# VHH binders against EKC/KEOPS complex subunit cgi121 (cgi121), part 69

Target 1, 174 residues: EKC/KEOPS complex subunit cgi121 (cgi121), of Schizosaccharomyces pombe (q9p7j3)
Amino acid sequence: MILPLFPETQVHVFVYENVSNCAAIHEQLISQNPIYDYAFLDAATILYKKQVYSAIIRALEDRRDEQMKTKTIHSEVILSLSPKTEISSAFRQFSMTKKSKNIVVVKIDSKLTEEEEFERLDKLVEGNRVEFSDEELQKLIDFKVLKKNYKLDPSTLENPLASILSSIALRGYS

## First folded at step 9 (VHH)

Design z11 (from z1 with S31T; framework vhh_7yz9_2)
Fold by ESMFold2-Fast, scan of step 9:
Structure z11 (fold): chain B 174 residues (1-174), chain A 120 residues (1-120)
Amino acid sequence: as target 1 above (174 residues)
Amino acid sequence: QWQLVESGGGLVQAGGSLRLSCTASGFTFSTYAMGWYRQTAGNEREWVALITKSGSTTYADSVKGRFTISRDNAKNTVYLQMNSLKPEDTAVYYCTARSYSKYYPTEDYWGQGTPVTVSS
């Protein structure tokens, strides 16, 4: 997707199923290994492509306005998925864990092509790549997790897209 | 309070070797990931190598095969063995400790730096 307010920003999003080395990846992330400079999300929390892109746009807006609350643009994407401005809560809700099995990986400001990033990530992630599409995401989502993260009631859960996007766009604002 | 003290820098001819040391105090060294960065005048710090709490190592492409990072938890020390040195390796080398966290990024500790000069 083209980002109208950020047309020069390179964005790549990857989805992996049946990842067997999440504990190893998590150790690299908490060690702040520069090779792992990506946003690693638990796929159980992501229902739509637009959900991910809305968080990316919000993170880029916060960077542009010098209002980032976290140290990197990738951690800011994770924070931006949350309806709250609480860093620890956002990471508990959306970040991959040692027990994750399916992940969504976001790269912003890559100097590499999408193909080159695929080759690099395939060396880091022991799992099966799948298309970044609403169809594939809907196979990996956990609706109990989604409902809890976005405070969805039963009526909203039937058609949650607008509610999720509003929560992301209006985080910390009224 | 915490400290990171680098040593072992100096002047060496191209093709030579140096071993840098970084000794930590004031925190539980064994629980931290340890890394090395370098900086030349007028440039941003460049990552060189990282060793995790479990002993897993990673290196920047520019030093892979020539540098080795290791740690000795009994001595609270991380090392950088630098072999086959090139003039391009001339820089001030900084030790860093990466705070243990469930999340990234977190606050880091930095040493004062040790200069390395590689003559042609």
Scores: ipSAE 0.493, ipTM 0.788, lowest interface PAE 2.0, mean pLDDT 87

Design z12 (from z1 with T52S; framework vhh_7yz9_2)
Fold by ESMFold2-Fast, scan of step 9:
Structure z12 (fold): chain B 174 residues (1-174), chain A 120 residues (1-120)
Amino acid sequence: as target 1 above (174 residues)
Amino acid sequence: QWQLVESGGGLVQAGGSLRLSCTASGFTFSSYAMGWYRQTAGNEREWVALISKSGSTTYADSVKGRFTISRDNAKNTVYLQMNSLKPEDTAVYYCTARSYSKYYPTEDYWGQGTPVTVSS
């Protein structure tokens, strides 16, 4: 995928369902293993492709402006999903856990093709890859988690896209 | 204060072996993942090997099968056993301790580096 504001940045997004080795992946993530340098998100928190893209764009803007709050571009993506710039809360809310079942994986600045990156991830993730599409994401979302993370009321929850995107874009601005 | 002190570097002939050591003080060694990076002049630091708190090991493809990382928590020391050394392994080798706070990665601790020269 090409982002209009960042045309030279390679971005790949993968979705896996029924992942059986999240505990093993989580151990590698807390060890900061370079092989696992991706943003590993709990799919229970992601409803739309545009939600992920908005977080990626915000993270890239923060890197461009030398305003990243976290160590890596991938951790900045996780932070950028949160409506507030509280790092620990963002990771608790959006990052995969050892008990996650479905995950969204983001790679930025890959030196590999999408196919090569998939081959690499297929060795790390024990699950079924599905299409990165709104249709597939809507099968994996937990609306209770989404409501809590974005502070949605019942009326907004019926059509939350604009509210979610606004929250990500206006993050840190009250 | 914390410190990481590397030792064991030096000059060795191609095909030879060296064992690097890194001794930690000033923090709870057993709570940290430990790693080795290397750097040649004009290049970025390149990851070499990592050992987790539980003892799980991973290696860069360039050293897999030749290098072995291990740790001794009683001695607060991490080791890199380097076998079948090649001239392209010539670099300054850095020890690092990986930390994170709550749910996210934070700053790492780094040693000063130990030079390794592999002659042809």
Scores: ipSAE 0.377, ipTM 0.730, lowest interface PAE 2.9, mean pLDDT 88

Design z13 (from z1 with T52N; framework vhh_7yz9_2)
Fold by ESMFold2-Fast, scan of step 9:
Structure z13 (fold): chain B 174 residues (1-174), chain A 120 residues (1-120)
Amino acid sequence: as target 1 above (174 residues)
Amino acid sequence: QWQLVESGGGLVQAGGSLRLSCTASGFTFSSYAMGWYRQTAGNEREWVALINKSGSTTYADSVKGRFTISRDNAKNTVYLQMNSLKPEDTAVYYCTARSYSKYYPTEDYWGQGTPVTVSS
């Protein structure tokens, strides 16, 4: 995928359902294993492709401007999904946990082709890969989690896209 | 056995000034980016200011032009000079340290917080 504002940045997004080894992946992330240098998101928190793209763009803008608040571009994507919150809260809200079942995986600045990343991730993730599309994401979302993470009222839950994107774009500013 | 100890908070009138200090121990201070966050009861911590290893600074829009972050590596201390204080600045202020690890982060170092109350 090519982002118009960052055309030289390679971005790959993968979606896996029915993942059976989230506990093992989580242990590798906590150990800071370089092989697992991806943003591993809980799919229960992601409703739209645009939600992920907005977080990626925000993270890349923060890196360009030397304003990153976390250690890696991938952790910055996780932080960027959160409205005005702290780092640990953002990770608890959006990062995969040992109990996650469906995940969204983001890779930025890949040195590998998309096919090579697929092969690598298929060895790390024990689950079924599905298309990164709004239709597939809407099968995996948890609306109770979405409401809590973005503090949505009942009226905005009917069409939350604008509210979510605004929260991501305006994180930390007022 | 790392520590971040904040000081300098208190009660001040609107339009006044306060200087917060945060002294670090137990790690190589000069290798960390340092920042300030604030929190009001019932809300998540809000980012205020950051200073990186080279001295470059960034600020939240709500404090830009009023607050200045600085560091003294010889004293292992980061400062937040707060001018033109507003009632909306009332919060507990937290000092934080971020390493420049290339790996997936777990958690930043955090101080215990120092309260700031700005009366109208």
Scores: ipSAE 0.014, ipTM 0.139, lowest interface PAE 7.9, mean pLDDT 83

Design z14 (from z1 with T52R; framework vhh_7yz9_2)
Fold by ESMFold2-Fast, scan of step 9:
Structure z14 (fold): chain B 174 residues (1-174), chain A 120 residues (1-120)
Amino acid sequence: as target 1 above (174 residues)
Amino acid sequence: QWQLVESGGGLVQAGGSLRLSCTASGFTFSSYAMGWYRQTAGNEREWVALIRKSGSTTYADSVKGRFTISRDNAKNTVYLQMNSLKPEDTAVYYCTARSYSKYYPTEDYWGQGTPVTVSS
């Protein structure tokens, strides 16, 4: 996908269900293996494609403005999903864990085509790739987790999109 | 065992200044990013400022231009210089040390907090 505000930035997003090797992937991320330079998100926290894109745009804006709070653009995406700028809390809320079953994977600044990234990730992730669509994400979301992470009240839970996007865009100003 | 000891809090009038200090022991200070958070009653901790091991800094928009974070690696100390204080800055301020893998935080250390009260 090409972002209108960042037309030179290559962005790829992948969704995997029933992943059996999350503990192994987590270990590679902790060890800073450059092969795993992606944002690995727990799919239980993601309801909409627009949620992911909003976090990516916020991270790219923070990089452009020299306001990144984390070490990489991919960790900045994870932080940017959180309505607060507390880094450790954001990672606990949104990042993949050793116990995750379904994941969303984001790649920014790829030098590879989408097809080449698919081939590479399919070798790293032991799970079933599904379409990055609102329909597929809705099958993997945990509404209890979503409600907690964005502090959604009963009146917004039926249609939370605007509330989630506002929380991401206004992070740090509340 | 690790320790973070905060000092410098207190009562100050609006428009005044305070300098908070946080001295670390029990870990390799120069390898950690250091930050400040604040918390008011009934609210979650809010990030204020961060200084990385390289010396690069980032600030919350609410304090940008008024607060300055700095560090002295020889003294294992991080500072928060707070200028042009407002009543809204009243909070308990917490020092944190963060060790990250490239992608994930590996561990956060927290101080016990130092209270700051800004009177109008």
Scores: ipSAE 0.000, ipTM 0.173, lowest interface PAE 11.3, mean pLDDT 84
Fold by OpenDDE, second read of step 10:
Structure z14 (fold): chain B 174 residues (1-174), chain A 120 residues (1-120)
Amino acid sequence: as target 1 above (174 residues)
Amino acid sequence: QWQLVESGGGLVQAGGSLRLSCTASGFTFSSYAMGWYRQTAGNEREWVALIRKSGSTTYADSVKGRFTISRDNAKNTVYLQMNSLKPEDTAVYYCTARSYSKYYPTEDYWGQGTPVTVSS
């Protein structure tokens, strides 16, 4: 996948459901295993494709503008999902945990085709790949968590996307 | 060999002020974005403030309006002016240098840290 604003950067996004080895993946992330150089998100916190794209774009912009707050572009994607500036909060809110069952995996700066990247990732993730679509994401979302993460209220729940994107875009500007 | 040396930490009462300094050596200071992070025992290191090569700055929400990051390229030094300190600001503060290269991955350098304790 190519983003219009960043045509030189290839991005791949995968969604897995019923993942049985999130704990093992988490341990590899803690140890900073380079084979696991992805952004692993808890699918329970993701409602829209545009939410993920917005975070990716913000992370890429941060890198472009030399203002990354985290160590890696993938960690920056995780941070970029959050309306909060604190890294720990962002990771707590959006990152895959040992208890996660469904995940969204983002790869930035991929040198491989989507299928090739999938083959690599498939060796790491023990779960079922599903389509990266709003329809599939809606099946995996935890609305309680979503509401908490973005402080959604009854008025904003009518159009959660607008609120989410605003939160992402305006982080640090309140 | 690169080196970052923080200083200025210490004990201060709530509402007080401190000014941290970080002096760099062993690399081209002006070519790096500089930043301050802080860490408490058992927690992850949190970013506090960043100053780019251009001099533009950004802050975490928790310190915005209270902290000011600045740099003096002639002295190879980055500063963190901390005003209106709160007990929640208690942490070890680390200076970092980050290089952004079109051809190489980002490279980070870190100091040893300077402790800041804010008493209530």
Scores: ipSAE 0.393, ipTM 0.754, lowest interface PAE 1.0, mean pLDDT 93

Design z15 (from z1 with T52Y; framework vhh_7yz9_2)
Fold by ESMFold2-Fast, scan of step 9:
Structure z15 (fold): chain B 174 residues (1-174), chain A 120 residues (1-120)
Amino acid sequence: as target 1 above (174 residues)
Amino acid sequence: QWQLVESGGGLVQAGGSLRLSCTASGFTFSSYAMGWYRQTAGNEREWVALIYKSGSTTYADSVKGRFTISRDNAKNTVYLQMNSLKPEDTAVYYCTARSYSKYYPTEDYWGQGTPVTVSS
């Protein structure tokens, strides 16, 4: 995908359901294996495509402005999903864990095509790839997790998109 | 047994400067990334600054250009030099130590906190 504000930046997003090897992937991420240089998100925390794109845009803005709070653009995407600036809390809330079952994977600045990245990820992820769409994401979301992560009250739960996007855009300043 | 001991907090007027120190013991300081967080009443802790094992640094947007984090591995101490202080900087400041990670940072140790009050 090409983002209007960052047309030079290549972005690929993949969604996997019924992943059986999350514990193995998590160990590789903690070990800093460069083959796993992606943002691995727990799909239980993602409701909309726009939520992911908003976090990507915020991370790219922070990189452009030399304001990144983490070492890589991919870890910055994970942080950017959080309404708070506390790094460890953001990773606990949004990153894939060894208990995860469904994941969203983001790649920024890939030199590969979407098809080539899929072939590479298919070797790393033992699960079923599904379309990156609001319909598929809404089958994987955990509304209790979403409510806790974004501190949503009953008045916002029926239409949470605007609240979520505002939290991402105004992270730490609201 | 590990410890992180903060010092240097206090009362300062807006526009002033303050230097926080945090001395670590009970773990291999040079192997950890060190950071500062702050917390205001009724709010969760927010990240302020981080210095990695390599010496590279990152800062929250609200403090960039005003605060400087540094470390002295020989003294097992991390510092936060706070310049051009604003009333909005009033908070309890916490020192942290975390395992080095490029992808998934975690805070392993937290200090008890040191209060900073900036008067208008």
Scores: ipSAE 0.011, ipTM 0.223, lowest interface PAE 9.3, mean pLDDT 84

Design z16 (from z1 with K53R; framework vhh_7yz9_2)
Fold by OpenDDE, second read of step 10:
Structure z16 (fold): chain B 174 residues (1-174), chain A 120 residues (1-120)
Amino acid sequence: as target 1 above (174 residues)
Amino acid sequence: QWQLVESGGGLVQAGGSLRLSCTASGFTFSSYAMGWYRQTAGNEREWVALITRSGSTTYADSVKGRFTISRDNAKNTVYLQMNSLKPEDTAVYYCTARSYSKYYPTEDYWGQGTPVTVSS
């Protein structure tokens, strides 16, 4: 997938449900295994495709503008999901944990086709791939977590997308 | 060999001010974005402030309005002016240099850190 704003950067996004080896994946991430060079997100925290895309775009903009706060573009994606500037908070809020069951995986700067990337990732993730769509994401979301992460109130819960996107876009500006 | 040397840390009372300095050597300072991070024992290193090669700045929410990052390319030095310090600002502060290259992977350099203690 090519983002219009970043035509030179190929991005792939995958969704897995019923993942049995999140703990093992997490350990590899902690050890900074280069084979696991992805952004692993907890699907319970993701409601919209646009939420993920917005975070990716924000991360790419940060890189472009030489303002990355984290070590890697993928960690920057995780940070970019958060309305908070603290890295630890962002990771706690949105990153896959050992207890995660459903995940969203983002690859930036891929040299492979989507299918080829999937084949690689499929060796790492023990779960079943589902479509990256709002419909599928809505099945995996934890609204309690979502409300907490973005401080959604009854007025914003009617249309949380606008609030989420605003939080991502305006992080560090309030 | 590249080197980043922080200085200016110390003990200060709440509401006080400190100015940290980080002097770079062994690489082209002007080619790097600079930043300050801080870390407390047992916790992850958190970014505090960044300054790009062109001089654009960004701050963590926790320090915005109180801290100011600046750079002097002629002196190969990046500064962090810390005002209205709070006990929560207590940490070891690290200077970092990051190279953004279109053709090469991102390269990071780190200093040894300077401790800042803010007493109540």
Scores: ipSAE 0.614, ipTM 0.856, lowest interface PAE 0.7, mean pLDDT 94
Fold by ESMFold2-Fast, scan of step 9:
Structure z16 (fold): chain B 174 residues (1-174), chain A 120 residues (1-120)
Amino acid sequence: as target 1 above (174 residues)
Amino acid sequence: QWQLVESGGGLVQAGGSLRLSCTASGFTFSSYAMGWYRQTAGNEREWVALITRSGSTTYADSVKGRFTISRDNAKNTVYLQMNSLKPEDTAVYYCTARSYSKYYPTEDYWGQGTPVTVSS
């Protein structure tokens, strides 16, 4: 995908369900293995495509403005999903864990095509790839987790998308 | 204070072998993933190999099948066995330690580097 504000930035997003090797992937991530330089998100925390894209745009804006809080653009995507600008909290809330079953994987700045990245990831992730679509994400979301992460109250349940996007866009001011 | 001390670099002919060692002190070695990177003048540092705290290994495509990373926790040492060396393997080789953490951002330790020159 090409983003209007960042036309030279390559962005790919992949969704995997029924992943059996999350513990192994998690070990590689905390080991900072360069092969695993992606944002690995727990799909239980993602409801909409726009949620992921908003976090990517926020991370790219922070990089452009030299305001990144984390070591990599991929870790900045994870931070950018959080309504709070606090690194450990964001990772606890949104990153995949050893116990994750379904994951969303983001790659930024790849010189490879989406198809080439898929081939690479299929070797790392032992799960079933599904379409990156609102329909598929809504099968994997945990609404209790989403409500807790974004502090959604009964008034926002009628339109959680607007509340989520506003939280991401305000750079931690929700 | 922490230290990573690399050794074993030098000059070898193409097709030859070298074994690099990196000995750690000042932190709990067994809790860290260990890796090797290399750098040539005018280029960015390139990843070569990594061994996790559980012993799982991964390699860059350029060295896969020729290089082997291993560790000895009793000696606080990580090794890089380099076989079938090519002139393009000429670089300064750096040892690095990656902390085990519940969170992905971790503190890295780096050695000073050891030069390897492969003649044709």
Scores: ipSAE 0.489, ipTM 0.794, lowest interface PAE 2.1, mean pLDDT 87

Design z17 (from z1 with K53W; framework vhh_7yz9_2)
Fold by ESMFold2-Fast, scan of step 9:
Structure z17 (fold): chain B 174 residues (1-174), chain A 120 residues (1-120)
Amino acid sequence: as target 1 above (174 residues)
Amino acid sequence: QWQLVESGGGLVQAGGSLRLSCTASGFTFSSYAMGWYRQTAGNEREWVALITWSGSTTYADSVKGRFTISRDNAKNTVYLQMNSLKPEDTAVYYCTARSYSKYYPTEDYWGQGTPVTVSS
């Protein structure tokens, strides 16, 4: 997909359901294993494709402006999903955990094609790949988690897209 | 204060073997993942091998099948056994200790490096 402001940037997003090896993946992530250099998100926190792309765009803007707060572009994507600039809080809220069952995986600046990344990830992730679409994401979301992470009131929860996108784009400004 | 002390580097002929050691002090070694990186003049450090605190190992494709990483928590030491060495393995080898709190990167520790030269 082409991103506004960053059409030259290679981005791949994969969604896996029923992942059985999240504890093993988590251990590799916290060990900073270079093979696992992706943003591994808990799908319980992601409702829309635009939510993920807004976080990617914010991370790329922060990298362009030399304002990244984390060590890697992938960690910056995780931070950028949060309405606040607290790194530990963002990771706790959005990053995959040992107990996750469905995950969203983001790769930025891939030197590989989408097919090659799929083959690589299929070796790392023991789960079923599904389409990165709003329809599939809505099957995996946890609305209690979404409400808490973005501080949504009950009326906003019925159509939260604009509120979520505003929170991501205006993080640290409001 | 933390410290990582590397040893075992040197000159070896192609096809030979070397064993690198890295002894840690000043932090809880058993809680850290340990890794080896290498660097040649004019190039960035490239990852070679990693061992987690549970003993899970991973290797760069260039060394898989030839190098073995291991650890001895009682001695606070990580090892890199290098077999079937090639001239392209010539580099300065760096030991690193990596820990990550569940949701946030923690301190990374690096050694000073030990040079390895493989003659054709």
Scores: ipSAE 0.459, ipTM 0.781, lowest interface PAE 2.2, mean pLDDT 87

Design z18 (from z1 with K53Y; framework vhh_7yz9_2)
Fold by ESMFold2-Fast, scan of step 9:
Structure z18 (fold): chain B 174 residues (1-174), chain A 120 residues (1-120)
Amino acid sequence: as target 1 above (174 residues)
Amino acid sequence: QWQLVESGGGLVQAGGSLRLSCTASGFTFSSYAMGWYRQTAGNEREWVALITYSGSTTYADSVKGRFTISRDNAKNTVYLQMNSLKPEDTAVYYCTARSYSKYYPTEDYWGQGTPVTVSS
């Protein structure tokens, strides 16, 4: 996928359900293994495709402006999902953990095609790949986690998209 | 205060072998991933090998089958055994400890580097 505001940047997003090796992946991530240079998100925290794309755009803006707070563009995507600029809380809130079951994986600046990235990730992730769509994400979301992460009240939780996108876009300014 | 001390670099002929060592102090070595990077003049540091706290190893394609990373937690030391050396392996080799918080990777620890020259 090409983003209109960043047409030179290759972006791929993958969704896996019923992942059995999250503990092994987590060990590689905290070890900063270069082969695992992706944003590995807990699908329990992601409700919409636009939520992921908004975080990607924010991370790319921060990289463009030389204002990244984390080591990699993929870490910056995880931070950018959070309404607050605090790295440890963002990772606690959105990053996959040893206990995760369903994950969303983001790759930025790939030199590979989407099909080649699928082949690479399928070797790293022991789970079932599903379509990156609002329909599939809605099967994997945990609304209690979503409400807590974005400070949503009951009325906002019925149609949270605008609130989530505003939280991501205005992080650090409101 | 943390410290990484590298040794074992030097001059070797193509086809030869060297073993690099890196001894750590000032942090709980057994809890950290350890790695090796290399750098030639004018280029960014290139990843070579990584060993996790559980002993899982990963290698760059350019060294796979020739280099072996290992660790000795009792000695707080990580090793890089380099076999079948080629002139293109000539570089300064850096030991790194992958620091992390409970939730995310943090600032890496780096050694001073040890030069390796492979003659043709």
Scores: ipSAE 0.562, ipTM 0.820, lowest interface PAE 1.6, mean pLDDT 88

Design z19 (from z1 with K53H; framework vhh_7yz9_2)
Fold by ESMFold2-Fast, scan of step 9:
Structure z19 (fold): chain B 174 residues (1-174), chain A 120 residues (1-120)
Amino acid sequence: as target 1 above (174 residues)
Amino acid sequence: QWQLVESGGGLVQAGGSLRLSCTASGFTFSSYAMGWYRQTAGNEREWVALITHSGSTTYADSVKGRFTISRDNAKNTVYLQMNSLKPEDTAVYYCTARSYSKYYPTEDYWGQGTPVTVSS
């Protein structure tokens, strides 16, 4: 995918369910293994495609403006999902853990085609790939986690999209 | 202050073997993932191999089956055993330490580099 505001930037988003090797992946992530240079998100925290795209756009804006708070664009995506600017909190809230079962994986600045990234990721992730769609994400979300991460009120219970996107866009200002 | 000291580089003929060593001081070696990168003139550093704090290993496709990374925590040393060397393996080899961080990448520690030349 190409984003209108960042047409030179290649972006790929993948969703895996029933992942059995999250502990192994987590070990590689904390080791900064270059093969694992992706944003690995816990799917329990992601409800909409727009949620992921908003975080990607915010991360790319921060990189463009030389205001990244983390070392890599992929860690910046994870930070950008959080309504707060605190790195440790963002990673606890949105990053995959050893106990994650379903994950969303983001690749920015890929030199590979989407199909080549699929083949590469399928070797790293032991799970079932599903379509990156609102319908599939809805099956993997944990609403208790989502409500906690974005501090959603009962009034936003049935239509949280605007609140989530506002939280991402106004990170540090709300 | 931290330090990484590489050794074992040199000149070798194609098909030969070399073992690189990297000894660490100034940080808790056993908590760090250790890696090897290489650089040829005019190019960016290329990742070669990684060993995690738990001993899990991964390799770049170009060296799989020929190179083996290992560590000895008692000696604060990481090794790269290079077999079946090819002229295209000619490079300066760098040892690196990756922090044990679950929140964000920390600054990498880098050695000074050790040259390896493989003649045909």
Scores: ipSAE 0.459, ipTM 0.776, lowest interface PAE 2.1, mean pLDDT 87

